# VHH binders against Putative lipid kinase MamU (mamU): the designs that were tried, part 3

Target 1, 297 residues: Putative lipid kinase MamU (mamU), of Paramagnetospirillum magneticum (q2w8p4)
Amino acid sequence: MRIAAIINERAGTVACLSPPVVAARLSAIWTSLGHQAHVTLAEGKDMGRAIRKACRDPAVHAVIIGGGDGSLSRSLKHVVGSGKSLGVLPLGTMNYVARQFGVPFDLDRAAVALADAVPTPTDLGRVNDRFFLIRACLGAFPEFIRSRDEARRKGGSFLDGALAGLTGLARGHRLIEAELIGPDVQARIATSFFMVSNNMCRDSDPFQLERERMDGATLGVYIGQGAGPFSLMDLGLQVAMGRWASNEALIRGSLPWLEIRTRQRKPLVSIDGEVEKMEAPFRFDILPGVLPMLVPK

## First folded at step 21 (VHH; from d4 with S106K)

Design k5
Fold by OpenDDE, last read:
Structure k5 (fold): chain B 297 residues (1-297), chain A 122 residues (1-122)
Amino acid sequence: as target 1 above (297 residues)
Amino acid sequence: EVQLVESGGGLVQPGRSLTLSCAASGFMFSWYAMGWYRQAPGKQRELVAAIWGKSTYYADSVKGRFTISRDNAKNSIYLQMNSLRPEDTALYYCARGKTFDTISGKYEFDYWGQGTQVTVSS
């Protein structure tokens, strides 16, 4: 097959190995396996352009994104409907998608695995005009991420980022008053934690955000009760302890669609770990099997 | 199919305690608010207590005496009734929420169990 690989030059793993070296290695691996591979190094807006170009090329069969979950998420608008299969090289920090689909974290192994991977229909979540592969969050979590990333961008350590995130969370608007409209329910709640996931997360390991399946044609909806930082911490601890599903402080649902109305016109939203301001209301739905994802055998 | 099955009702003397249970099935329990209604003879059905997550509501007539709780692992809700009074005599129903506003305390329900009889008498 013909592979177009777009590698984020700023990805941590790439930076350490030298981007040109990484590109050459990937190209060599795929070529040796009988594939035609074009590897492009890009960053920022150029990455999007490269992805778009690849998705429009009729000769390309697969688009492989080297980066984190955010990079992958941003590629969705180009890949969906293009007829191309999507693969991921786990070069980011969390790499939830790679974990979900069993892509090795070792670069060489990942490249080999992807070369022999099978396009697998995968569900996508959607919020308004934005696709998400993992989750979208409202409330305190976007603020945490924003603050964390800001600190890291300024050269802060992991700990600095974490502390900044916590501080940001503490200073930010913690509570969102939301009206929820679903197929058979209408609810109003004030919460600091709201998560909508592509399919239901496993109960045993909520931190990994793993799903039992990515073709269940459902949204997971998670609402945390508790307004204070301590409540959030407690919830986090409970989740870490595997008490996710049984925790009374966590409201869990499985819905094909959900509308969220907020008092705030344009609150912070995290989409697959990337924070942005999005205008309410938020209309969520699930798109069954619309993304052919490269899944290693 | 949505099913709600109440249990725990009975005859008790005034001042005594009783715990009602409701077992739910046929839906994702955690997502829905649950509640207890009661209907006394010749009276309209009234909401006694409701729960969504940790948010609870109580009618004024039972506030401080009754406690609603839920166990998501067991898909069950409970109503602990303390200091029972003759006026608490009623058929108690378990219900699933349709509309639940935790801010205003307004709850509407769409599914009901068959009920369990509670009689408080000397």
Scores: ipSAE 0.796, ipTM 0.906, lowest interface PAE 0.6, mean pLDDT 90
Fold by ESMFold2, look of step 23:
Structure k5 (fold): chain B 297 residues (1-297), chain A 122 residues (1-122)
Amino acid sequence: as target 1 above (297 residues)
Amino acid sequence: EVQLVESGGGLVQPGRSLTLSCAASGFMFSWYAMGWYRQAPGKQRELVAAIWGKSTYYADSVKGRFTISRDNAKNSIYLQMNSLRPEDTALYYCARGKTFDTISGKYEFDYWGQGTQVTVSS
């Protein structure tokens, strides 16, 4: 098939091997397996432009994004509706998308696996006009992410980032008053935390933010029950260990859509690990089967 | 299929205690508000207690005497009824609801069980 690969040259794996070497290695692997491949090295805004160009190119069949979950999340708006299959090379830190679809973490093995992959219809989540493949959060969790990311940018270790995130979570213990509107709910509540995932999360996998399936045509909705400092610390520990979906303190729902109307007009939200301010209300939808993902056999 | 099965009713002397249980199935239990209604002969069904997450509501007539609780692992709610009075005699129903306001303490319910009889008498 004709592959357009866009590789974030700032990703740690790419920097360790040098970007031109990574590009040549990927091209060689895919060519040896019978594909036509064009590998572009990019960063920042150049990533988005390269991805959009590849998605608009009628000769391209598959777009492969090399980077972390944030790079992939930002690209979704270009891929949906383009007719292209989407693949991911796990060149970031956590690589939740690669884990979800069983893409090997070794660069060479990942490239081989994607070359042999089967395009598989995959659901997407949407909040307002922003797609997400993993989850979106309101409340204490965005503060965790912001604090963790700030520590990492200041040269802190991964563990320093996790500790800073827990501190931020403790500072964000204030309750969110919100109205929930959905096909099976009309409620006003107060909580410290909302999480909306693309499909339901697996309870039996405490190490990953994995979903049970990516074609279940449902959102997973998780709402915090506790408001005290110990409840927030327990939630933060579960998040740090990647087991947030297994926390028994969470109220769990499965819905095709949900509207959340917060009292705060423009609260901080986290979408696939990227934090931003977004204007309420928040309309969440599941979009069944709209994304053809390259899933290893 | 949504099912709510009450148990624990019976004959109890005034001043004693009784615990009602309700086992739920057929829906994602933690998502919904749950509650207890009661109906005495010739009276309308009245909401006694409700719960969603950690938020609870109690009717004034039972406040301080009754406690609602919830065990999501067992898909069950309970009503601990202390200091029972003859006026508490009624058929008690477990209920599920999707419309509620935990801030104001207002709950509406859309499904009821068959009920369990509580009789407070000598």
Scores: ipSAE 0.710, ipTM 0.884, lowest interface PAE 0.8, mean pLDDT 84
Fold by ESMFold2, fold request of step 24:
Structure k5 (fold): chain B 297 residues (1-297), chain A 122 residues (1-122)
Amino acid sequence: as target 1 above (297 residues)
Amino acid sequence: EVQLVESGGGLVQPGRSLTLSCAASGFMFSWYAMGWYRQAPGKQRELVAAIWGKSTYYADSVKGRFTISRDNAKNSIYLQMNSLRPEDTALYYCARGKTFDTISGKYEFDYWGQGTQVTVSS
């Protein structure tokens, strides 16, 4: 197989193991298994550029991205429609995508598993002009992430970041007033957050991080109950402890598309863990089977 | 295959209490607004109470006496009716809706149960 691997050298695992060592190990493994492999180390904007170049190279069969979920998410626009299979190495912090597809976390085992993988058509979510592989969120989650990242950027520890995220939730959260328009809804509501998932989460619970499947051709829509300040504190505490609100606190739906029209024109949105401002309204849909993922076994 | 099955109706004396329940199946229960309508003989159907998530609505005629609640684990809603009056006599329907405005309290319903009779008399 002709592999182009693009490795984010700033990803925590890569930085700790030395980027040139990681690249050499991957190249050696894939070459020993009979593949033609080219491994590129990149960071920042160079990451997207390298991925786009690999996706346009007619000699390349598979593109393997090594980094966190954010690096992968921002690069999906280059892979969709390229004709290439996409593989992921779990070199970031949470590695939700690698976990979803059963990629081993050990670097050598992951490289071997991807070399033996079967291309599997996988759905993608879309909001406006942006693809997402896992989810997009409005409300409490983007604010938590922003506050955490700000504290970490100022030199705080991981625990300081978690605490800052909790205080950001407590200080800044307001109810979201929005109109929902879809094939099975026309409503005006106020609530704490929206989470739109690529397919339904396990047990229809967004706090179960695994998806039920990635080929169900549906969005999983989750809406958190609007509540007072103590509900925000409870949510923040559960997030900090790795625990989430119970299923009964969530409103759940399965839809092929949904439009959300918020009062705020350009709120913060979290897309596969990356926070940005995005202009309302938010038009979500599902793109069935557009992404051939390299799935082990 | 939407099903709404009401129960708990009956004959009660004025001033007493009664609890209605509605078991739902065939749809993602939490996604929809749920409600209770009633229809007395010779009268139009009246929305008594509605619920979506934690948002509730009550008709003026029942405020302070009736309480709607839901249990997502059991796919059920309930109507606790206290201080019942003869004018509460009606056939009570469980309903599901997808068109609603929780801020203004307006709900439209698209599926109905068969109803459970509540009769308040001596």
Scores: ipSAE 0.670, ipTM 0.859, lowest interface PAE 0.8, mean pLDDT 82
Fold by OpenDDE, last read:
Structure k5 (fold): chain B 297 residues (1-297), chain A 122 residues (1-122)
Amino acid sequence: as target 1 above (297 residues)
Amino acid sequence: EVQLVESGGGLVQPGRSLTLSCAASGFMFSWYAMGWYRQAPGKQRELVAAIWGKSTYYADSVKGRFTISRDNAKNSIYLQMNSLRPEDTALYYCARGKTFDTISGKYEFDYWGQGTQVTVSS
């Protein structure tokens, strides 16, 4: 196949390696396996342009994104409907997507695995015309991420970021008054956070963001009730211990669509781990099988 | 199919306690509000208590005496009734909530069980 690989130069793993060396290695691997590969190093807005270009190239069969979940998420608007298959090199921090689809975290192994991968129809979530592959969040979680990332940008360690995130969550924690409109529910509620996931997370731990399947044609909806940051921490701990199923503070739903109306007009939202402001209301739906993902055999 | 099965009703003396149970099936239990209704002879059905997550509602007539709880692992809700009065005599129904406001305490339900009879008499 013809591969267009776009590598985020700012990705953590790439930063530890010489970007040109990484590019050369990837190219060599794919070529040796009988593929035609073009590797582009890019960052920021240039990455988006490169992805768009690749998706519009009729000679390209697969677009492989080297980066984190955020980079991958941002590629969706270009890839969906393009006819191209999407692959991911796990070069980010969390790499939820790579984990979900069984892509090795080792660069060379990942490259090899992707070369022999099979395009697999994958569902996509959507919120106000923005695609998400993993999850979209409202409430406490965006605050956590914002604070975490801010600390890390200032040179903080992973632990520093985590602590900053917790502190940010604690300081910025507010109950969200929201109206929920779904197929079988119309409710006005006050809650600490919403998580809407592409398909249901495994019952073991919804925060691990692993799914049993990515073609179930449903949204997972998770609502956390808590009066304060400590309640959320407790909930997190309970989830981590596998006790969330019995936790009354965690409400779980499976819906094809959901509308969330908030009092705040433009709250912080997290889309696949990236924080932004988005205007309410939030209309969620699931798009079955619209994304061909490269899944390693 | 949505199913709600009540149990735990019976005859009790005034001042005694009784716990009702409702087993739910056929839907994602944690997503829905659940509640208890009661209907006394010659009276209209009235909401007794409702629960969504940790949010609860109680009718004024039962506040301080009744406690609604849920067990998501068992897909069940419970109504602990303390200090029972003759006025509490009714057929008690388990119900699934479709439309509700946890802030204002307004709940509307779309499914009901067959009910369990509670009789409080000396």
Scores: ipSAE 0.762, ipTM 0.887, lowest interface PAE 0.6, mean pLDDT 90

Design k5
Fold by ESMFold2, last read:
Structure k5 (fold): chain B 297 residues (1-297), chain A 122 residues (1-122)
Amino acid sequence: as target 1 above (297 residues)
Amino acid sequence: EVQLVESGGGLVQPGRSLTLSCAASGFMFSWYAMGWYRQAPGKQRELVAAIWGKSTYYADSVKGRFTISRDNAKNSIYLQMNSLRPEDTALYYCARGKTFDTISGKYEFDYWGQGTQVTVSS
């Protein structure tokens, strides 16, 4: 098949191995397996441009993105509806998507696995006009990320950022007042966090990134009502101790769509780990089978 | 199929305590509001208590005496009734709600069980 691979040359794994060496190695592996491969090294907004170009190229069959989950998430709008299969190399820090689809972390094994993969129809989440492959969150998670990023931007280390994020979370969060409208329930509630996942998380655990399936045609909805930092830490401890089903503060749902209208007009949201402000109301949809993912056998 | 099965009713003396249980099945339990209502002979149904997550509501007549709780692992809700009075005599129904406002304390229920009788008498 004709592969267009776009590799973030600033990704830590790529920098460690030398970007031209990574590109040559990938090209060699795919060519030896009978594919026509073009590998592009890019960074920043040039990643998005290269991905868009590849998705618009009628000669391209598969687009493989080498980078972090954020680069992938922002590019989903170019891939959906393009007719191209999407592959992911685990060259970023967290690599949630690569983990979910079982892509090996070793570069050579990953390249072989993606070349042998079949396009597999995969569900995609959407909030308003933004696609997400993992999840979208309101409340405590966006605040953690913002506090962490501010500490890092002010010259703090990675550990300083993590500590700032945790202290922000530990100080407690004001409850989010929101109206929910879904297929079966209409409610006005107050909550500490709101998480909508692409498919249900494994064991209904909102803190796990793994899904049992990515073709279940459902959103996972998780709502927590812990107040203050002690309540949030207690909820996390109960999760670690396996006390999911007895905790009345954790609400779980499975549904094809949901509308959330927050009292704040433009609250902070996290989409696949990236934080931004987004205008309410929030319409969530599951889009069954719209993303042909290259899934290793 | 949605089912709500109440238990725990009976005859008790004034001032004593009683715990009602309701086992639920056929729906995603934690997603819905749950509640207890009661109906005394010749009276209209009265919402006694409701719960969604940790948010609770109690009628003024039972505040401080009754406690609603929820066990998502057992798909069950409970009503702990303390300091019972003859006025608490009623048929108590477990209920599920699809339309509710936990901020204002307003709940609308769409499904009810068969009920369990509570009689408070000397």
Scores: ipSAE 0.662, ipTM 0.856, lowest interface PAE 0.9, mean pLDDT 83
Fold by ESMFold2, look of step 21:
Structure k5 (fold): chain B 297 residues (1-297), chain A 122 residues (1-122)
Amino acid sequence: as target 1 above (297 residues)
Amino acid sequence: EVQLVESGGGLVQPGRSLTLSCAASGFMFSWYAMGWYRQAPGKQRELVAAIWGKSTYYADSVKGRFTISRDNAKNSIYLQMNSLRPEDTALYYCARGKTFDTISGKYEFDYWGQGTQVTVSS
């Protein structure tokens, strides 16, 4: 197939290796397997421009993006509707998307697996004008995730990551007053965080929040109910023990859409692991089957 | 199909305790508010208690005597009724909420069980 690979040269794995060495390895592997490949090294806004150019190129069949989950998330707007398949290389720290789709974490094996991959229709989450593959979070949860990921990036164990996440959760706690508007429920609530995932998370996945499937045509909606840091720390502990699905402090829903209207106009949000300010209200929906993902056989 | 099945009602003497149960099925239980209503003879139906996640509401007439709880693993809510009085005599209904405000304590329910009779008499 005709591959356009765009590699974030500032992604942790790529930066620790030599970016030109990474590009040469990928090109050599795909060429040896009979594919026509063009590998571009980029960073920042050059990344987005390269991805958009590849998506507009009629000769290109597949766009493969190398970086962390944030690089993938930002690329979704260019891929949807382009007619191209999207592949991911696990060059970031956590690589939740690569893990979800069974892409090997070894660079060489990942490249081989993607060369033989089958385009598979995949659902996509949306909040306002921003797509997400994994999840969007409001409230204290973005702080937990950032602290956990930072500890893991610095060489910490899964336990070190969990402890750092709990510490971040205690530091970043706030109550959110919000109005929820959905297909069958309308409510005004105060809560600790919202997490909206692309499809429902597996009940047995306490750290990765792996989804049961990526073609279920539903949002997973998770609301942490509690007052104060003790309630948040208890919830974080239950997540770490794998008991989060049955916890009474965690409200769970499966919905095709949801609107969240927070009292704060521009709260901190996390979109696929990247933290930013975003203006309320937040209109979520699911886009079934709009993303042809390259899934290893 | 949404189903709410109450149990645990009966005849008790004043001052005694009783626990009502409601088993729910046909929906994602944790997503919805749940509540207990009661209707005494000759009176309008009144909301006794409601719960959404850990947020609870109680009518003034039962505060300190009744406790609502939920068990998401069993898709069930409970009403522990202590220090029962003759005026607590009523048919008690389990209900599922669709519109609610946990800050102001206002709830609107869309599904109801058949009810379980509680009679407090000497």
Scores: ipSAE 0.678, ipTM 0.869, lowest interface PAE 1.0, mean pLDDT 83
Fold by OpenDDE, look of step 21:
Structure k5 (fold): chain B 297 residues (1-297), chain A 122 residues (1-122)
Amino acid sequence: as target 1 above (297 residues)
Amino acid sequence: EVQLVESGGGLVQPGRSLTLSCAASGFMFSWYAMGWYRQAPGKQRELVAAIWGKSTYYADSVKGRFTISRDNAKNSIYLQMNSLRPEDTALYYCARGKTFDTISGKYEFDYWGQGTQVTVSS
C-alpha cells in the first residue's frame, strides 16, 4: 500500500530523537516491508495542511499520524469521508488511541505493526461539528487539562503539571447548570463534570479509559455528582486518572445522542485532551463505523 | 423491555421498619432516576422518594423516616421505611424516571412496577 505519514515534529518522542532521523527510519521500515511510503515532518498548522493533502491524494491508501491524541483528533475532519485508512504512531504523552487499538509504543514495532494492520470500521463521536475518538468533557476537567498543559509548556515536570492541574481544577470548580436532552431523558443538573465518550469505557479500567469495543454505536455519558466541591474534585481527579467506575456519584449512560444546554454561552470543552471554547448548546451523537482505523493484528 | 419488580411489602405494626426492594431490567439502570410511589385506598398516587445518582427527594410526609438508595451493580433501588405509621399503608410502586430536575426537585416517571402492598396496623 501507499502510506502517507505525517509526523508532528513537536511530539515528545520525536523531540528526543532527531525528526529527520525518525522520518528516515519510518520510511526505511515501510519500504523494506514492500510499501511505498512518504513521510512528512510538520508542526502546527502545517500538519493540518499535510494531512489534508494526503487525504486528497487518490494514490494514497493510508494516512498515518505521528503525534499525540490531539494531533490525531485534529486529523479526523480530513480523514473522515476521504476513503483513507487512519493509522496512529504513539508519539504523544498519553496515547489513548494507540493503546485502544493495540499499537505498540516502540517506534519500530509500531511502524511494523501498522504496515500489516487491517482497516477496521470505527465509530466516531461528534460534538456539534467536531469529531472525537476518545472523549469530550465539560466542566472542571477542561480547566484541569488547560492548567496542566500550561505548566508543562513552561517546563514543569509531570508532577508540576499534575499539581497545576489540580489547582486549576479547584479554581475552575464551578457548578455548571445544565439541561440534558436525550432519547428517553430530560434532566436538569448542576455539576462540575461531564464526559461523553466514544463508546462505553470499561468499568474495570482504572487507568486507560479503554473500551471493550469501538463499534458499539453508542456514546458513553458520565456525569459527576458530589455532595460538595471536594467530592466533585475527587471525582474529577478519579476520572482524570481513570479511577471512576466505582464511584457512586457517577451517573453513567449509554446513548446514541445527547444535547447539553448550559447557561454559559461558550464554556471550555476538552476534545480528546485538547481544550477549546465551544458555543453551547452541545449536540453529541455517534457515527457508526465511519472511520477505517488501522488495527494491528 | 423495561421491567420493574417490587418486593418486601407486608403487614407490620406501627413503629416498626420495613425495607422495600425493586429490581430493574431492560435498560441501563445507572442512567435513570428511580423512585417510589404509593397509593392508599381512595387516595391519589403520590411520589414518596426519588433518586438520581446521589441526589434524593423525599415527600414531606416521609422525611426523616424513609431512605431511598440504589445499587447500580444489582440494578436495584431500596426504600428503607422506619417508624411506620398507619397512614403509610398503601400499595408501593417502583418507577423509572423520565424527567430529572435535581435543582427544582421535580421528578417525572414513565414506567411502573406492579406494586407491593404495605400494611401498617396494630
Scores: ipSAE 0.790, ipTM 0.899, lowest interface PAE 0.7, mean pLDDT 90
Fold by OpenDDE, fold request of step 24:
Structure k5 (fold): chain B 297 residues (1-297), chain A 122 residues (1-122)
Amino acid sequence: as target 1 above (297 residues)
Amino acid sequence: EVQLVESGGGLVQPGRSLTLSCAASGFMFSWYAMGWYRQAPGKQRELVAAIWGKSTYYADSVKGRFTISRDNAKNSIYLQMNSLRPEDTALYYCARGKTFDTISGKYEFDYWGQGTQVTVSS
């Protein structure tokens, strides 16, 4: 197998281990296993260029992204339709995708696992022209993420980021008035929490964002009600009890498509943890099996 | 297939209480608004109460007396009817929502059960 690996030089794990050392180690591992691997260190716009180049190379079989969920998410526009398989090295903070597909968090183990991984058709969510592998969010969550990441970018600790996120949330907390159009349903609601996921999340722990399957050909839709302190306490208790899915304050749906109309023309949206402004309306759909994902055996 | 099955109706004296239940199946229960309709003899069917998540609606004629609730784990809704009056006598229907406007309080429904009879008489 010919592997093109693009490693985010800014990824936390890479910075700690030294980017050249990481690249050399990965190359050595894949070569020893009988693969041809080209490892590229890149950041920012250069990463996108490297990914695009790899996806257009007819000799490449697999594209492996070393980074966080955001880096992986941004690669989707190049990988989808290219015929290449996508792999992930979990070099980010949360690494939801790696966790979902059982990729080890140890770098060496991850490299070995990916070398023997099986391309598995995986569903993708889409909002307008953006693919997402995990989730897209509207409301308070994008503001939290934006503020958190800003603090971290400035050299803040995890706690600093969390506090900044909470402060940002408090300052920017706005109810979103939304009109929802789906199969046989029209709704209007004001909410601070709106999440659309690629497939349904498990009922056990919504914060882990784990799915039972990634080939169910459905969107998970989650709408939160009651942003007051008491409601949050109740929600927390129910989560602790594993009953969040039955919480009356959580409206849950499974839909093949959804349109969301907002009063705001260009609100903040979180796509796989990356925050951006996107123009309404928001058209969500599920694309069954369009992404060959490298899944460890 | 969407199924709605009502229960709990009966004959009661004025001032008494009664609780209706509706068991739903065949759809993602949590996603849909649910409601109760009633039809009295010689009258048109009217919306009594509706619920979506924690948002509720009540007809003016039942405000303060009736309470609608839902249990997503049981795929069920309930109508607690207190201080019943003879004018509450009707066939009560469980309904699934089609349009849920929690801002304006407008609810529209597209599926109904077979109904349960409530009779309030001395």
Scores: ipSAE 0.788, ipTM 0.903, lowest interface PAE 0.7, mean pLDDT 90

